# VH-VL binders against LON peptidase N-terminal domain and RING finger protein 1 (LONRF1), part 12

Target 1, 211 residues: LON peptidase N-terminal domain and RING finger protein 1 (LONRF1), of Homo sapiens (Human) (q17rb8r558to768)
Amino acid sequence: TAELSHLTKNVPIFVCTMAYPTVPCPLHVFEPRYRLMIRRSIQTGTKQFGMCVSDTQNSFADYGCMLQIRNVHFLPDGRSVVDTVGGKRFRVLKRGMKDGYCTADIEYLEDVKVENEDEIKNLRELHDLVYSQACSWFQNLRDRFRSQILQHFGSMPEREENLQAAPNGPAWCWWLLAVLPVDPRYQLSVLSMKSLKERLTKIQHILTYFS

## First folded at step 3 (VH-VL)

Design s25 (framework fv_umesolerbart)
Fold by ESMFold2-Fast, scan of step 3:
Structure s25 (fold): chain C 211 residues (1-211), chain A 121 residues (1-121), chain B 107 residues (1-107)
Amino acid sequence: as target 1 above (211 residues)
Amino acid sequence: EVQLVESGGDLVQPGGSLRLSCAASGFTFSSYSMNWVRQAPGKGLEWVSFISSSGSTIYYADSVKGRFTISRDNAKKSLYLQMTSLRAEDTAVYYCAREGLSGNSEWFDPWGQGTLVTVSS
Amino acid sequence: EIVMTQSPATLSVSPGERATLSCRASQSVSSNLAWYQQKPGQAPRRLIYGASTRATGIPARFSGSGSGTEFTLTISSLQSEDFAIYYCQQYNNWPLTFGGGTKVEIK
């Protein structure tokens, strides 16, 4: 997205949770610093900010995802309910601060396109195999857990005909990563990858572990 | 084959200027950040400058700030380092280096073979 | 800037012996540390990134460990082609910084 490409320096960062391309991320904002951040994002027309998990050594992680504001509801008590969806991934180049909230200089991440026809064929075969494993894993979950996932994250996205049409790869990979019960370290590792093949391979290993 | 080839190194007098080039091949140049790293004769490695994949974010080592300018041309798959007000301590082999493929990516693979800059009166 | 200190400056070992190289950061760099090998007249060659991940094509005898401020590169059974200068590099903070190098030479 062209809008996101314009915002690379002193980008406001909400330090809270993992976010992923195409995945909804609803937020309840009550801290004054973040209420200010959201108001600024809306008033300037950018309607986006970065989301990173906390880091004990550097305040927040080296990778994150931009969140696009879809809707906002301001409550009388000063709280805000913000409906967002994940956009482009980024890596953090430099950390800063502004009026109590974190900022960063960032570089957006996109998957490196595979151009060789034989490699594209192999990528599709790997994709189809891993997608089938993901579907089996989800369908075999207990009803209560499955219902909670559907309510919070929605349905698993369907297969895409062109695996390399989206700069972040297929949407179902990110949906799956959001719902898999894995350590944030593994989630950050997968988020940081520029190779769809590497990402599918890692997801396959995780799914095999839970099978 | 992923390759970086530097050029432009020369003998130059103190206070002079020189432009280094790095030609990239075998990968999607526009998808990677690039760096310049130098090494004085018989000494260790020193990071010089960084440019993001789009060219929008640039960082410099304090020793070269205000004197060196990094730039890139993604259409030509080329990286540049414009050096001005050169000093004897700028004498070094200058390496072009690409960010690594995974993790937090400012570890370097590949490296070019380097181009020698000698600043001497 | 983060200062990277490598020790020893020179390590003399015989082929087949274990070599252990140390790298210390003046403040925490998490696991954002890489190791490079450099032979005379050549560009550096990447060995390890993320403190412990071996780069593709690097022999299993090379291993990295550590996090935070203390890091180690180990060569379990040194081969003749391993005599070189080894550099550590942090990529946690700007500016990026390298250690002064450890020269591994034949005893």
Scores: ipSAE 0.185, ipTM 0.703, lowest interface PAE 5.3, mean pLDDT 89

Design s26 (framework fv_umesolerbart)
Fold by ESMFold2-Fast, scan of step 3:
Structure s26 (fold): chain C 211 residues (1-211), chain A 121 residues (1-121), chain B 107 residues (1-107)
Amino acid sequence: as target 1 above (211 residues)
Amino acid sequence: EVQLVESGGDLVQPGGSLRLSCAASGFTFSSYSMNWVRQAPGKGLEWVSFISSSGSTIYYADSVKGRFTISRDNAKKSLYLQMTSLRAEDTAVYYCAREGYSGGSEWFDPWGQGTLVTVSS
Amino acid sequence: EIVMTQSPATLSVSPGERATLSCRASQSVSSNLAWYQQKPGQAPRRLIYGASTRATGIPARFSGSGSGTEFTLTISSLQSEDFAIYYCQQYNNWPLTFGGGTKVEIK
């Protein structure tokens, strides 16, 4: 959108955790700098900010995901519970600072669509295979862990008929990455991918490792 | 198959204007950030300007800021550099260069063959 | 801006010998460092990116190493086609900056 296209320079960045398109990301905000950032986001009507993990060389990672504010609950102890959901992915072009929190110039990421009919057929077959592996992995988790995942992230999204309808690909891929017990470096590499085939292949390798 | 072809280089007088073009082929132009890099005769490489894949973010070297304007037309698969208030020190071969990988890698591949701009009275 | 310093400015080497080219950044650029080869009248050719990753089609005799502020390009057993000017480039910070180049010439 026009609003989102204007939100590409000096975007406020919450440096904390991985975030993914369509996936809920509830935040407990207590630091004054982030409370200020959230307040500004609400007051300006933007209701969005970027989320990146920390990076040892450059303060925060080169890739992240926008978070859309759905609701804010103020707690008696001074903390705020901010209900967010992941939006568009981005790459970081330039880093900055504003009143104690990080900012960035960003470029939004979208998957590159395949147009060849044979490649589309192969992509569908790969998708269906990996989705089945994901369902099996989730159903084989202990009840305790499955219940925790359902409480925090909700149920695994259903398969989509058109794999390339969404700019970020199928929602279930992002839900799965949020719940898989993998190193943030692997999660970040998958977040940065602009190929659905490459993303499905990497997810398949991860699932096979945990089988 | 992946190619960048520059055009528009010419002899111009100091204070003059010139527009350079770069035609892209063999790849999805709208998925890549683009850059202009110049090289004065017998000298090294100097980065001039950057434009993101969508065109929303633009950066300039201090030496050209306020005088040069980078732009792109994704439908036409073309990159442009509008140069104004040209100085003798702007004399160089101007290269169009693509980011190495789609999504933020500002090392360059491919490069165009270059187009020569000479600013002289 | 980050200043990239290449040394030596000129390196005279006999065919078959090893050439070692240095590139130093005025502040850390992590591993976001590329090397290019340029022959007279030609556009630069990418050799190495990410400090140590050899680009597709580049012969194994070319290797890159280093991180942070000190980087090296090594050409083992120099071939006649390797006599050229070599540039390093950082892509960690804006503005993007190149080294002054090292001319590798025949002794």
Scores: ipSAE 0.296, ipTM 0.758, lowest interface PAE 4.9, mean pLDDT 90

Design s27 (framework fv_umesolerbart)
Fold by ESMFold2-Fast, scan of step 3:
Structure s27 (fold): chain C 211 residues (1-211), chain A 121 residues (1-121), chain B 107 residues (1-107)
Amino acid sequence: as target 1 above (211 residues)
Amino acid sequence: EVQLVESGGDLVQPGGSLRLSCAASGFTFSSYSMNWVRQAPGKGLEWVSFISSSGSTIYYADSVKGRFTISRDNAKKSLYLQMTSLRAEDTAVYYCAREGYSGSYEWFDPWGQGTLVTVSS
Amino acid sequence: EIVMTQSPATLSVSPGERATLSCRASQSVSSNLAWYQQKPGQAPRRLIYGASTRATGIPARFSGSGSGTEFTLTISSLQSEDFAIYYCQQYNNWPLTFGGGTKVEIK
């Protein structure tokens, strides 16, 4: 059987918040349109929908992240608690509507793999340096903020043996982006990047600013 | 070292068919959306068709819908444009163009050298 | 479709002078606008994307500005290699559309 994550046309879009690859995104859903959207996702077997932040000119942003439904709990008060985790990133090609919720034709984003040996070596050096800076930033954070992060996002992911094994790069980068106190414009910019080197460089600049 | 090379342009009679090819090199072809853009002699640029990186999403200009078919073969690093029911107004240099990278995906960089299609009796 | 209108159709300037090219969209395209340069017998060359971001390798004398429906490409201190046709392109809505072009000629 083929994986049902090949959705690219008329993909349902939940317009709410930033989502990132591998990062949990628990949702409390009460609006009838979104409850319908989630039920349809489950019924069709795709168990996925897109998440984008709002945009004043185009209704929602040009980039987002797919959310994979892990569990759904329907509450007696009409709310649904939806446990999701971030999957593939995407860019929006065309916007639409279906039964009150937004839809989009999308293109999935993957990091462009670096194959030159010298560039791979430099990428590993940059990665290790930025990871160290991220660990230092988190450990030196005030106890109250560190506790809140651990409660909501869990601990920082460990370094991966192969930096380019995952199409979106190392999981710790996305965990860090979710917890850094940066403007949504910066978060969206980083999400849209197809270069791990550019992403690590931008994260490094952000961390240096908060040093 | 990024290159796009078009081929397949020829003289064709009205109502005829022709297939254009674009060979990509120097970059990861499967990571980029591709476009066909044409330019009639002495005229401006006209966007013709778009295909997403996986090939799953395709768009056409109204002037070519139902007559042209865009496709790609990521293993061969090649883009195609199958043209049928050709008309005199389809006479143009056809350019293969890659989506722009770094934050904005529908501007074109690079462009190929172009291939000339002439439709006349 | 969004109609892109460029003005003037032809701009005559002397080397060393400043050229200002206008591009108007029939409806808002946000900042999703690119500028291209085309010389006779050549493929178009990208200059600007995102209305104001200069592409790598493009000289500083080229600058873009604007958002929404009104856009400008400015070429300061024109050089002999800058005489060409310039096209604006919106990439906010499908179908993608180009302006009719502005020809920059020697006065």
Scores: ipSAE 0.332, ipTM 0.761, lowest interface PAE 4.5, mean pLDDT 88

Design s28 (framework fv_umesolerbart)
Fold by ESMFold2-Fast, scan of step 3:
Formats: sequence, C-alpha cells, structure tokens
Structure s28 (fold): chain C 211 residues (1-211), chain A 121 residues (1-121), chain B 107 residues (1-107)
Amino acid sequence: as target 1 above (211 residues)
Amino acid sequence: EVQLVESGGDLVQPGGSLRLSCAASGFTFSSYSMNWVRQAPGKGLEWVSFISSSGSTIYYADSVKGRFTISRDNAKKSLYLQMTSLRAEDTAVYYCAREGFGGNSEWFDPWGQGTLVTVSS
Amino acid sequence: EIVMTQSPATLSVSPGERATLSCRASQSVSSNLAWYQQKPGQAPRRLIYGASTRATGIPARFSGSGSGTEFTLTISSLQSEDFAIYYCQQYNNWPLTFGGGTKVEIK
C-alpha cells in the first residue's frame, strides 16, 4: 500500500548525529525545517524519521537509524523537545529534498541469522566474552566519566537470553557503541553490519585497544 | 551453500511475454535486495532491475521501464521478472544477482547461472 | 546515467606478466566500484568491491585502486586461469552501470 511504501520512500532525514537501535536520542529542535519535519511526522501518523550524520558539506551518510517519536513538547519560544528512541537501521538508496530538509528512499537492515547449532554455540561464547570485556572496561573507567555516561545514556543493558531474537542483535552492543570514544567512521561501519559475529568481533577489537 | 537458480528462458516472438524465475537457497532471502542483470550474446553486462529486501522499493533501467515488472515472494524464496512487449534487443542471458555485504552494497555476489531469452520471429 | 569506459578493449599479455586494466566514470562514483571476472559460458565472478577491497577467496595477485572517476585493476603475475573478460561496475548512482569490458588474452 501507499502507507507502507511511505515508510521506505521519501523518508524525512534529520542530518545531525549517530543514532542506534534501542538507544534513547532526546532532541532539542530549533531549526524551522526540522520543526516542520517533526510536525508532519506526527500529523501523518508515522511518528518516525531517519537520522544520519553528515558525509560531506552537501550530503549525508549511506547508513542511518530510524528514530521513533515517544513524546513531543512544543515550547512557547518556538523550540520543540522531542523524546525519541532508535528503531530500525537503514541503508540509503536514493537522496532527495523537501521544503529544506533531506529525504531518502531507504532499505531496512536486519542481522542475518545463524542457523547451525555449532555456530550458534560459538556466537554465544563470543558474545559472553565480549560482554564481560565491555563490563570490565566500563567499571574501570574513571568515576567522573562513568557518572557522565550513566547520566546521559543510562546503565548498560543486561544480556539477552536469545541473541538473535531482535533483528538488530543485543541492545548492549548499541549502548556500548554510543559511549565508546571511537572515530565516527568506525561507528558507521559497525552500524552497517548485517552479521552479529562481525559486529561482536569489531567491538572486541575496539575494547582491546582501550584496555 | 548459497545458490541462485534462474529458469523460464525461452524462444519468444517479438511482442510476446515471458516470466523468469529465480530460486534462492542457502541464505536468508528476505534480508537481501535482488537484481536482474542481462547480457546479450557476445556483448557486455547491462543492469535491468532492482527490488529491495521487503519489495517496497523498485528501480528499472530506462530500456525496460513500462514493459518489465520485478517482484519477489519472500515466503517462497523466489524472485521474478515479468517481461511484456518483448523486442529483438531483449535477447540476452538473464542473471539474477544478490547484493553483497558492505557499504552501498549493489555490487553482486552471488550470481545465478543465467537463463537465455531469445526474441526472434 | 553514469557512463563507465574501460580501456584497453583487449590486452595481450604473457603468463607471469603484469596486467593493468583501467575504468573511468563520467562523473564521481566515490569508492563505489566493483570488478568482475567472466569466462566464456560462465556467470561473472566478483573480485573487488569498494574500489580496493578484495573479496574472500580472491588471490592476492588481484588488486584494485582509485576513487572518484579513475580506477585500476592490477593482476601482478598473470596465471593461465586469469585469461578472461573483466568488467567494472559503479553502484554509486541509479541506474547501475557496467563498463564495456576488457578482454585479457594470451600473447
């Protein structure tokens, strides 16, 4: 249908920061173009839009994450306070413009499931190892930095029983990627991955450099 | 064992119709965009059509737009190309091809073996 | 559409020699360029993507370089199984386009 097609075609894009599945992304919207974009999203009932980082002065990255609007407050001074959370990841297929803001035709990304029992066992072992390494890294941060992360991002998510239940993999991976002090190019590379094994391997490699 | 197998190629008269099928196995078909690429005898490769993983986004080469229709059935793990108003210039081996891993992933791996369509009076 | 031009159309080389194949885009395709090998009666085989990333299982003698509009595929020490037609493909813009191919044949 037209409604379903609208979720992947001419999707409004907020060009600003990295966003990740399940991670909160609170926004203070000042620019008229984005206030219009948010208002339209609410009025059409989609209540979501894409978030991408800028790529060049005139463009945005090939990958991003949908932000789902939880709540919105329109302030008397014209500002909007938008409470969002990261949803599905996407790949940009075609770029466009509408009333001053960017749009895109997109394709949603999902992790490719591992079916082999031995590979699932190895994936779980890798996951548990990397999760423990992430916990150690976070707990060994200086108190000031740890408190700052807790204030802005909340606590690290708990391990999930089924690693492949969610289409984007475990939530803690995305929380960690949001807090790790890595180059945005590395963050974008990890966001684009369709393999949980590859993503865990890359996160492990990053954590080793900060150990 | 990742595999794509095309079928449906045949000899058809100009103005005729034909439906090509591509059966996928060994991977999660619903997670990948799919493409049709053709190659006329003794000539180079020509991209024909794209369909996103969900089927919601479709693109066509100008040479086939309005005559060909790409579709997919994720439950059956199958890709289709419905061809109408066929012309002699449509004579080619038709390959189905899967998107690769990585950024801007419309480089192709794997490819099927191809199915020959001959348009001749 | 973006026009991809490959040169030379035919390259005659002896086994053990270096082969250098060129691919030029009519406008910038960034690094969104792939190389394929095709032998008679076979489907194309992916070699390189992202202009320079060698695909899994592809021998180290194959290397890709370039960005923007000028790209090169190099085969450092040609083996008998490397005689084939090579195609470049851009995937930066719709429609997707291929080069006309370079035939690498034995001298």
Scores: ipSAE 0.011, ipTM 0.630, lowest interface PAE 9.2, mean pLDDT 88

Design s29 (framework fv_umesolerbart)
Fold by ESMFold2-Fast, scan of step 3:
Structure s29 (fold): chain C 211 residues (1-211), chain A 120 residues (1-120), chain B 107 residues (1-107)
Amino acid sequence: as target 1 above (211 residues)
Amino acid sequence: EVQLVESGGDLVQPGGSLRLSCAASGFTFSSYSMNWVRQAPGKGLEWVSFISSSGSTIYYADSVKGRFTISRDNAKKSLYLQMTSLRAEDTAVYYCAREGLGGSEWFDPWGQGTLVTVSS
Amino acid sequence: EIVMTQSPATLSVSPGERATLSCRASQSVSSNLAWYQQKPGQAPRRLIYGASTRATGIPARFSGSGSGTEFTLTISSLQSEDFAIYYCQQYNNWPLTFGGGTKVEIK
């Protein structure tokens, strides 16, 4: 927890798309400012930067997800191919700028653990129900779209035994949110939630709408 | 259910020091950012200080920078405000306030406040 | 720092009437604005956040609107328990700042 404190102030922000915990986010970067940002991230050894969608009033959204750099290839045409995966979610506390790219002071988000026995039982029941609905939605998807999803995001993650083991909750929730054809406003709403129950409930409503 | 209880308010002379405490119960304290907000008698609300859930990010109002120090102990579920070089204009009821879950949810709940009077 | 200006300072209204409270920011605060209610001897109570989202347990007669620099809190049919001081607060920029308050009192 303390070890990540150095990544909470003046964190470089790539303003582009939604990113989610555990979900791959491959990037093709042309802009000099972002090539510089990525290069600095590698040279300093952090190998991480924030990803936020744009916002009309504040330049970028109040919530985002850290991307961990796994590999990078600089191509002769000026393009950079960056293989990343989503890490911790964050809330933006303060916005800044550095050499043409955005920066932020951030606070990492973690799900609030449910302690009450009855609430834990209800959470398990909700989880299992929504997971089943997600599987049904994906299986009933047209073959072409299912193939495209598998190619870009891989297979749907399996259910986890302990729903509250990971600070961001079950990985399948984030995989699903990445593939659902839903407005970015709803995706941001779900990303910002610190309650697994609220997140599952919202996902359930989205799935019901598409079924 | 969810409660914040402030303590430590007292009568203190100008130039003196005082430490305020805020005890949290009924929620996972370590998951929330906390604030101190004050209100002078018969006046409006004034934000004093912010501390992130981990304690790594802290902000202060200009009026208290260098004199007040905010801190937290997540194991003890407590928030603190160490006040030094107190002035008459620091006289106020001091509230601790929790930030809500989600980016738009601010200051709920509030504690019932603790009165600090700075007077000779 | 962003200065928050509330008007009117005092609003005299009869029960059952509509009350409209204004809050202006010296520069854009997006939709990062909250409204609080405070009764004598009590801590403030959150009514609205995100400029227009009603907090859980807050009656439907309370509604918020606006974005950028101009915001409004409306109480559609004032009840006896609604006579209080109301504060707006921006949380877009540091330092966080509150308006001076609007006192809603019985006519």
Scores: ipSAE 0.403, ipTM 0.779, lowest interface PAE 3.5, mean pLDDT 89

Design s30 (framework fv_umesolerbart)
Fold by ESMFold2-Fast, scan of step 3:
Structure s30 (fold): chain C 211 residues (1-211), chain A 120 residues (1-120), chain B 107 residues (1-107)
Amino acid sequence: as target 1 above (211 residues)
Amino acid sequence: EVQLVESGGDLVQPGGSLRLSCAASGFTFSSYSMNWVRQAPGKGLEWVSFISSSGSTIYYADSVKGRFTISRDNAKKSLYLQMTSLRAEDTAVYYCAREGYSGYEWFDPWGQGTLVTVSS
Amino acid sequence: EIVMTQSPATLSVSPGERATLSCRASQSVSSNLAWYQQKPGQAPRRLIYGASTRATGIPARFSGSGSGTEFTLTISSLQSEDFAIYYCQQYNNWPLTFGGGTKVEIK
């Protein structure tokens, strides 16, 4: 059987928007360079590429998220609708270029596991508190805004029993970051974190600001 | 307490070989990229080599490429630098350094350093 | 490789005075610049990263500024413990490179 390869060198990069682990990221692709990139991804069997926001000095940001291609619809006018979902987070080690689109050597990011039982208990308490704050914030939004969020991002993920089972932590954290009205600099800061505790603390501060 | 401790520095003749080790404690070693940085007596800092957290990506300074090999053992929480074909200009204190918490290539913490002297 | 140039090589100042250290890159390094302090016989200590972000525990008298090719480290009111050698480092491109250092010494 074919072996799965980990793609870390000369990874194709779509420079557009923030992407997060487990969060859907539907794309409308017009540019020939990106259509070529998507086609190559499908033909080589990787079916994934990196997503980074633009950066004024470095072309694109130092952190991003891999997008996994779920489906592709080709429209008669030459546009492609690409259904993707966020996978692993990464840090950019080296930038490159291939046939008009950006590439990068990357390092995948994973949360650092907390092993002490007292620290795990405190983490669970912080998690449950912040999750409750997130639910309250979402429920208190105007119906129109809530409906728009549900249409584009789906429902808020449920709490997970094991907070450290996934390498990127609980899915609801990333869903929330996608919908919160915060500056991309804050979003990039949180995406780059390797600590679930630090991420929950930052999210809590953001939620408190909007309360 | 987050700590890095280097060892293996010694006096060695030109053309010789030496292996440096760096023992990590107080953090999840497998989650961080590691670097070797050296400093010749009375001189500035010079970056030597990088290894990613998994060990899959490695970079070297041109001055050591082909002569030095960086490696890591995540189970043993150790970083290594195998040095061959040593030259007088390789004389330096060698520091191991962890990438910063947010994943940028600034260094924190640094080890105390281990002295390598290449002389006849 | 990107060449990092620090100036002056030596800066003589009195306690309580302001020190301004310069670091110039041969090509743009965005904001991917760090500053380190090194005292005799010790390993370097991280002060600033991302050109302007103070590391945890670093006193407010240390501040970094700049982007692209021109960077500055400012120590607003020098304390006796601040007399040391300071290095800038770019982490925008491989290989990683350091400046030659600026020695801040007592006048």
Scores: ipSAE 0.299, ipTM 0.740, lowest interface PAE 4.6, mean pLDDT 89

Design s31 (framework fv_umesolerbart)
Fold by ESMFold2-Fast, scan of step 3:
Structure s31 (fold): chain C 211 residues (1-211), chain A 120 residues (1-120), chain B 107 residues (1-107)
Amino acid sequence: as target 1 above (211 residues)
Amino acid sequence: EVQLVESGGDLVQPGGSLRLSCAASGFTFSSYSMNWVRQAPGKGLEWVSFISSSGSTIYYADSVKGRFTISRDNAKKSLYLQMTSLRAEDTAVYYCAREGYGSNEWFDPWGQGTLVTVSS
Amino acid sequence: EIVMTQSPATLSVSPGERATLSCRASQSVSSNLAWYQQKPGQAPRRLIYGASTRATGIPARFSGSGSGTEFTLTISSLQSEDFAIYYCQQYNNWPLTFGGGTKVEIK
């Protein structure tokens, strides 16, 4: 929403897992520092925070995704289940700390639009090919694993009429990246891309490896 | 063609002011962070200032804080550096550069540079 | 600020030889390090980013290695067009900082 669009300085960072635009990311919150982070997000009206994977040398990765709080469930045993959905992607500019949790100055990422007619046609052809490969991979998956994916991530999004309408490109790309059994380094590489063509090409290479 | 063209370099007296401009073409300017980097005659490279793609985050080298102001106009595809209280030590070729902090996917076009000479 | 120290200041080599340039950071910069080549009268040209990734169009004879505080740029089988000044740059922390440069010249 509008009040969330300008959160770029001293953004609270939950250091845990990969997150992607439009993809659900349910969280189990135990630590007082993260409970405080969630409370502050609700009080300020932003209802969002950043999610980054850990990094050995730099505390957390240089790229991440904002998580929008959809619901919070408090359990009798002291746990909190926070239902979130991925929003905007970001690049980390500067790292900080606040009351025990990490913070960052960030820059939001958007795909650079392709304007050339021939390039747009090639992009659609690449998109349709990779989408077909993704569907094939998912349909050939064992029933047990397919059921687990559907339960946790929902159904694969349908193809979108305009590939460049959304700033992050088609939603199915992010759903697929969330379910593919690849190293976080590859996932982070794809998340950081500002080119839909480069992202589709990389996803295609990953799918070919698992075919 | 992706291009950055600097302008505004001139001979200026110590204590004077000067505004540098950088015109971007061939790419979506509003999608990229921008930097100013300078190089004194016969010396090495020195980073001067950073501005994020939206303009909301700005950083300066300590040597220019309080004297220089970086700004951008995404509609005009232009980057600016307003310099005040100029010193002899500010004499340098000033480069406009398209780079992302921590970026692995950004290309590195540098402008040709514009010469600023501060003399007494 | 993070101080970047390059060594040697000047490296004299013959065409066809291997050149090894060093860059040291005063504190860890992870892998957020770039290498640039600059020829007289020209703007710098990016060779390497992420400590070891070659930029598009850069010849295979250029390679980067290292992480944390110690970094190396290697030019195998040096060509005549490789005689230039080389700078390392960290982009892990603000302010961004460059090394003093290593001049690669003809022996």
Scores: ipSAE 0.516, ipTM 0.814, lowest interface PAE 2.6, mean pLDDT 88

